# Designs tried in a protein design chat: VH-VL binders against p38851r773to978. Part 9

Target 1, 206 residues: p38851r773to978
Amino acid sequence: EAWCYFQDNFKVGSKTLFHVLFGDKSQVFPSSLFLCKKGSNLNNNSYWERIRRAKEDASCQFELCRKLQFQLNRTSNFIKDLLWLKDDNDNFKLVLQQRVTKIKQGYYFEVEEGPIIVKFPLCHPLLLRVRFIIAECITSQGESLKKCDLAILYDFNYVESIDKLNTKVEKLWLFERIHLNWALRYCKLEHSEINRKTREYLKKFN

## First folded at step 21 (VH-VL)

Design c6
Fold by ESMFold2, last read:
Structure c6 (fold): chain C 206 residues (1-206), chain A 119 residues (1-119), chain B 107 residues (1-107)
Amino acid sequence: as target 1 above (206 residues)
Amino acid sequence: QVQLVESGGGLVQPGGSLRLSCAASGFTFSSYYMNWVRQAPGKGLEWVSIISRSGGYTYYADSVKGRFTISRDNSKNTLYLQMNSLRAEDTAVYYCARSDWFEWGMDVWGQGTLVTVSS
Amino acid sequence: DIELTQPPSVSVAPGQTARISCSGDNIGSYYVYWYQQKPGQAPVLVIYDDSDRPSGIPERFSGSNSGNTATLTISGTQAEDEADYYCQVWDSSSDHVFGGGTKLTVL
């Protein structure tokens, strides 16, 4: 399996960066996603809502969740037949979940995105997960330096089947090794778009 | 003009029930988390309950769990608190207050409604 | 699981600087909110995110937060500033946590 890691520093607090990336008024998602057809009127985000984990009702533990809806970018030949998902109107629409999995009182945010399942011909399904980590730079006494880091981790893993997402294929087929370059291109292009949009929005704070 | 107005307070017997309402105006009600906060006479502020924008998440202070139910009707711009099995220690002024899903402070408060629980 | 401790009262002369503390374990890693409450009135948010003022709050109100202590500072204190002041944080286990309140007396 393969992974990509990106880290960028910003001269704003982590709460501000979280708002820029994930706020209800943010325009970074879904348009920055590699698979998203930019400008489609099908592109939309649900509101963030707290959800209670089912097995943990007595503890009242929760996460923040939202869904991104977007039209797949099919104008590129390399992706037109890769995904198995369609809406009922053949618009090739994907619904993708984002979950805030950790919050440390406004100084640390961890957001998980996915999974996305990509099926190449003659390959096992390729599972894609993304994790965003925003951490404020603080002193050893907890004082904010008014800057933060954004880390993005892309994780690619071939699984045995769409119904067995917690598996790992140990012996790769021939074509599966060939498509690792696609995975690297995926993460570089998506990171570039996220970074560009984030910097564009942050200019209004300067 | 952003405004929150509570109603429904009054005198009730121990073990009784009361339903508080909070009417919102001047802002997009469905975009905000809503809170109930109470203050016993001569005492400090005590957070009571929160409800998410859609109403899908609710959470309660330990002192009221199982007895109070927070709800909202976004079509009527109204927040509710159903208070059951009332006790003398529930006597307080009850405020509704809004908070942003991303902002952890409460920037708009109502005037409060008094609930008195006594024989 | 954080507990917030405030002094029960603070007294200052008119024109002097008032400082109201809010102590909690590692409170510097939280965003702190301050509310002013005058008798018979609802609380009013005067400081958010440690140090920012909402629109309409006089510039003499300021805030700081580091280590185990957050502080609300009122410079040039006026008689109209006489009120109860509460600090508040959000905690993932306890949700909204208030301090016990501080009565500011201007004399």
Scores: ipSAE 0.066, ipTM 0.635, lowest interface PAE 6.7, mean pLDDT 82
Fold by ESMFold2, fold request of step 22:
Structure c6 (fold): chain C 206 residues (1-206), chain A 119 residues (1-119), chain B 107 residues (1-107)
Amino acid sequence: as target 1 above (206 residues)
Amino acid sequence: QVQLVESGGGLVQPGGSLRLSCAASGFTFSSYYMNWVRQAPGKGLEWVSIISRSGGYTYYADSVKGRFTISRDNSKNTLYLQMNSLRAEDTAVYYCARSDWFEWGMDVWGQGTLVTVSS
Amino acid sequence: DIELTQPPSVSVAPGQTARISCSGDNIGSYYVYWYQQKPGQAPVLVIYDDSDRPSGIPERFSGSNSGNTATLTISGTQAEDEADYYCQVWDSSSDHVFGGGTKLTVL
């Protein structure tokens, strides 16, 4: 039921920014994630792989997919009352999927992240999805200005149960209203860290 | 020095089998997607197959699906193409080529190995 | 599934500019790659991402891609540029798609 939107402009082309954020040499993820314990030996990314799904079970769309593995940060900037997360929380290790869609390589990129399902005491499950959008600034003739925008969209909504992810709880309980403020803090802090790491890395790339 | 070297081509009868190899050197083989591309005598380039960095994703041109199998051994820096049920139409020079995980252009090619399918 | 169409041949005099077209429906929404193939040799990538040159490719090679047409341009064409040229895109349904090739003759 809550969402956050951030937009930042960068003086590099969108392909360059994509590599800074998501490339094999990038150090932005998973360490910039709010839930990530920074510096953990458990923090690791899989390779990006192409995924093709059968027409019967998929929309016949191509995706580049990778998995971010990281240790859950239980001791800083996070509410210890989390009871359950989508992935294997009992090992204090999370696996989070990122997926790339594209309109044109180097001009527009969309990366979906998640979902993560968070359960606070006395609350319905809270579903978190994140979307990253990188768009090239181009002329009306289609020429690159070597500048791009990054948009980050955080979407939080309560669902009726873990089995009903396409639902939306309309009447919020008392604690659910309180934890929406946590969601706003989540996205603000994560955005700040992503932006900081991205700009630091861009200095090295240039 | 980045290079790819194909081997295993030769003369084979229709219905026969061949296994092509491509040895990689001078770069981190496991960081690249690998491709097979063929060129029939006097004809243009035809993409045959691709394999992901880990080998978990493979895809084939319709003309070879079910007959050809792409594989890789990252510990040996080697790409393979198993070709079964060969037909006269499969006669071509076979190239291996690498491509990036994000960009699908092929920046390094081998010299090619000739496969001739005739009775 | 996009199809790429190239002219079968292009002829230019030495020192003139050669332009090789690659036509496809909405090809401007794809990155286009260009390969040079000399007789008896493997293809060599000469342009990637529509307009970028790999290291070691002469500055006379350039590329553009807009709308339904991508173009490889060779300025100051030399005899050594005589070769077959292929355009290529990646497509989600067909994977790698090559054009039919264009024979460049330097006369």
Scores: ipSAE 0.076, ipTM 0.640, lowest interface PAE 5.9, mean pLDDT 81
Fold by OpenDDE, fold request of step 22:
Order: C-alpha cells, then structure tokens, then sequence
Structure c6 (fold): chain C 206 residues (1-206), chain A 119 residues (1-119), chain B 107 residues (1-107)
C-alpha cells in the first residue's frame, strides 16, 4: 500500500472551487487525468446525477455521481490488463466514476474517484482511489474568508485478483515496488495538471 | 422569460387517474432537476416528487409512493406526473418547480394546476 | 425523519422587524430554504442555503440557522411582505421536508 497527499490553496469559496473543478462547464476532467489522452473526441463527462444513499446521514446534504469517459494515452501500452472498454473503432477508453458528497458542517465537499484498476505483467492488480476534499476557510462567526483548501489524496493498493478487490496484497516483490514508484509519479503529474488547469480557469472566472 | 406552465388538472373520481404536464420555457430544461409540490386548499406546501436532469433518479413522498410516477421529456421541455389511484386527500394545487443540480432551492415555480378528487 | 415546526402566525407593524422561526431537531446541520407565498400566487424562493438571497429579493430579507432553529428575518417589514412563509430542508431519508408555514400579517 502506498499513498500521496497534495494540498493547495485557492482564493475562492468552496462552491466556486467546486464548480471550477467539477462543474458542468469545467474542463479540468478528464483531461487532467494522467491516463487520459488529451484532446480525444472520446473524452466526455456525464452530468452529475443524484444517488440514493444506503444509510441515512443527516449531515449529508446531497450525494451525486457522474461518469468520466476518456481515451487512454500511450502509457496504456505498458498495461496488459485494465478495466477498459473498446469502442467500435478499437479505441481503448476508460469509464471512471466520481461521487461527491456535500457536507454542511465543515463547509467542504468530498469527491471520491475510482477505483482505477491497473494490471501490469507479473504483478497483482493495482487499485487506485482518489479523494478530493474542498474545505472553505471560515471565521469563528461562520463568515467566508473567500479562501479554500483543496486536498487530493491518492491511495494505491495491490489486491489478490480482479475478482477479489477486497483482499490486499501485503508483500510486494520488486516489480510491484517499481510500479508503485511509477504510480507516485502518476500522482505528482496528475496533481500538477489539476492544479494548473484549476488556476487557469480561475483566472478566467475572476 | 423563464417560465413553467402546469396543465392537466381537473376533476376526477376517487380511484381515477390523471396526468399532469409542466411545460418549461426560457431556460435549458435539461440542466435542472424538476419537482412537483402540491398544496391542499387552505393548507401548506407538500413536496411530492423529484426527478434528476436525465431522469435516472426519481424519488417520491411516502404519501404518493406506488401511485404517482414522475417523468420528463427533455426534447419537449416537459415534466409529467402520472397520478393513479387518486384519493380525496390528493386534492390540491400541483406546482412544478425547478432546482439546480447543485443549488437545490426551488427558484422557479409554475402557476399551479388544480386537481380535485371527489365523488 | 426531521419534522419542521413553524408558528402558525406572526404579526408585525410596518417598519418593524419580523422574525419567523423554523424548528427541527438538529436543523442547524441542514441547509434551510425559505419560500414566500402570497394569496393566489405560487411560492417564491427568498432564502437558500440558510442565509443566501436570490437575485431580486430585497435586502431586508435575511436568514440564519443554528442548533434547532432556523430564522427568517424581515427588517423594515412592508405591507407587501404580508404572505405565508415556508421553511424547507433536504433530508437524506425524506428527500424533501416543508414546515407547516407561517402567516405573516403586517398590521
């Protein structure tokens, strides 16, 4: 198991930042994803749709889900097995799910992404889960400071098989460790791109 | 001009059926959640049903579950409410109201259509 | 399930401040919405997300929400503000919950 954590500050409210990152007009996703082929006509996002939670949570204002569809870039050539789909033109595309929860008490949003399953040769399947946390800075009186923190957490976990996603592999051999290092680079690059695009869009918005 | 216009209300006997329509204009209909809210004569507002932008999500008040069906046709900018097994307590003015997918306040309402269930 | 309780009626003199309460268990954990309904008209959203005001709504309308009570405040109440007011929350179990409504009379 491995993880990466990134945090950035933005001079906007949480709602604004959410719309910049995840809104209907946002162009941050899926193009900012490391595995995404930029500019592909296969890249598309579904609209956020409400999902019913299994358990009641009074603190939860809403829960939404969307699907990110994107064509895989050239890095896919090194991946033997992925949960990808082939289109009619033999293009490989991935459909990734994002879920968002709006929580009032913390003036924050949580967006969960994944899992992305990557299967390298001679390695166990690698699961990637991404969590986005948007937290607005507020005064003791509950007033917005028009500042927001964005935290991105990447979790990597090897599992026994695609059919046993809940069974973690604890002992990794050399190649699996090498691929984890690659995964760390993945996180860094993706975070950088997300941050770059977010700031770019904010400049246009402000 | 942003507008919602309900239609289809009328007099119906208990156990009968009625289909309400809500025509949207002046905005991108498919970008909004749509709601039905009813108000019995001299009473307060009661939420009835909600449908997501694509129609993939629907939810109903307990009082109408199993009897009412909400649907939408985005190509026609129209919201529907199929009401079956109507009861006297379903008598009300029925409003359609939009809510943003993110900001869930119902910011635009129709004028309402009266449904009267009486023998 | 959360239940919202409003006073049936509130009276205020012109120019005075009207306060309409909406009570519910831990309502402060919910975003509260307020609607104004004048006789023979459809409801109008006047407050969303506890305290935010839609465009076109006068500044004299404000909202707060804490603990077990949300409050709609109308400062400098005018005759035209006479109406029924409803609070509303989005609940995870019920999806949508309205208060019973409050009739505001401007004397």
Amino acid sequence: as target 1 above (206 residues)
Amino acid sequence: QVQLVESGGGLVQPGGSLRLSCAASGFTFSSYYMNWVRQAPGKGLEWVSIISRSGGYTYYADSVKGRFTISRDNSKNTLYLQMNSLRAEDTAVYYCARSDWFEWGMDVWGQGTLVTVSS
Amino acid sequence: DIELTQPPSVSVAPGQTARISCSGDNIGSYYVYWYQQKPGQAPVLVIYDDSDRPSGIPERFSGSNSGNTATLTISGTQAEDEADYYCQVWDSSSDHVFGGGTKLTVL
Scores: ipSAE 0.641, ipTM 0.866, lowest interface PAE 0.9, mean pLDDT 89
Fold by OpenDDE, fold request of step 22:
Structure c6 (fold): chain C 206 residues (1-206), chain A 119 residues (1-119), chain B 107 residues (1-107)
Amino acid sequence: as target 1 above (206 residues)
Amino acid sequence: QVQLVESGGGLVQPGGSLRLSCAASGFTFSSYYMNWVRQAPGKGLEWVSIISRSGGYTYYADSVKGRFTISRDNSKNTLYLQMNSLRAEDTAVYYCARSDWFEWGMDVWGQGTLVTVSS
Amino acid sequence: DIELTQPPSVSVAPGQTARISCSGDNIGSYYVYWYQQKPGQAPVLVIYDDSDRPSGIPERFSGSNSGNTATLTISGTQAEDEADYYCQVWDSSSDHVFGGGTKLTVL
């Protein structure tokens, strides 16, 4: 398992930041995704819907779920090398799931994205997952404050090699390690784009 | 103009059934969660039920769970409340109220419809 | 499950400041909503997210929330402000929860 994370501060409350990133009118997704063809008419986000959890969670009785539909960007060399993208169908679209797994009274959010499965020739597939955490400012005692004008975004990216049974592969050969490194680079680029668009959006509305 | 209009209230005997309707206009109905809130005569507000935008998620107060069913028809901009096994304590004015998926206040209310459960 | 407690009634003279409390265990960690209900009318949202006012609500209405108490404050109370007021929160287990309501009388 490989992972990387990014942290950014925004001069808005956590609720506001959530709306900017994940709101119904947000333009951050799916266009910020590296695999997404920007400007495609096939790109579309479903509305967030409540889904009851089988297991009770003290943070929230439900989770929110939406689907991101987007056309694949085939211009990237990295993308072109993907086995499952060898199809010459220009209208090939992906559906990516996002879930808000924790909601704490509008001051704390956890959003899980994925998984995305990337297949390479003669290699085990890579499983990509992202976790976003939006946190409000906290007191010296570790208590969250409401109506704070400073929110923190954490972007955790997880990359795993999996076998046909969806079991983690511990030992990777050379090409698999290279692909894993490419995936991590992908995560960095995607985060940069998310950050850029978020800040751009905030500038327009402030 | 944004408005909600309840209907279907009336007199019913204990153990009986009644179906309430709430007609929405002036806004995109399918973009909002909908709630039923009731108020017994001379009493306070009691939340009854909520339904998600698509109708795939519903939740009920313990007092009505198993007896009431909330539903919606987005093509008709209408919210429903099927009330079965009615009890005297269900006597109340029933309001439908709009709430956002992320904003959990109820910003639009109907005028209410009176349900009286009595022998 | 959180329970919200309000005083049954509050009286205020015209032009004076009315304060209506809503008490609950750790209510300060919740966003509180306030509704005004005049006799024979439907409730109207007057405060959301503790202290924000919807469009059309007079500035004399304000809200605060900390610790175990949320407060609706009406400065310069008018005769037209006579009504029942309800606090409300969203709870992760019980969804929407209302207080018992407070009858505000303008003397």
Scores: ipSAE 0.774, ipTM 0.899, lowest interface PAE 0.6, mean pLDDT 90

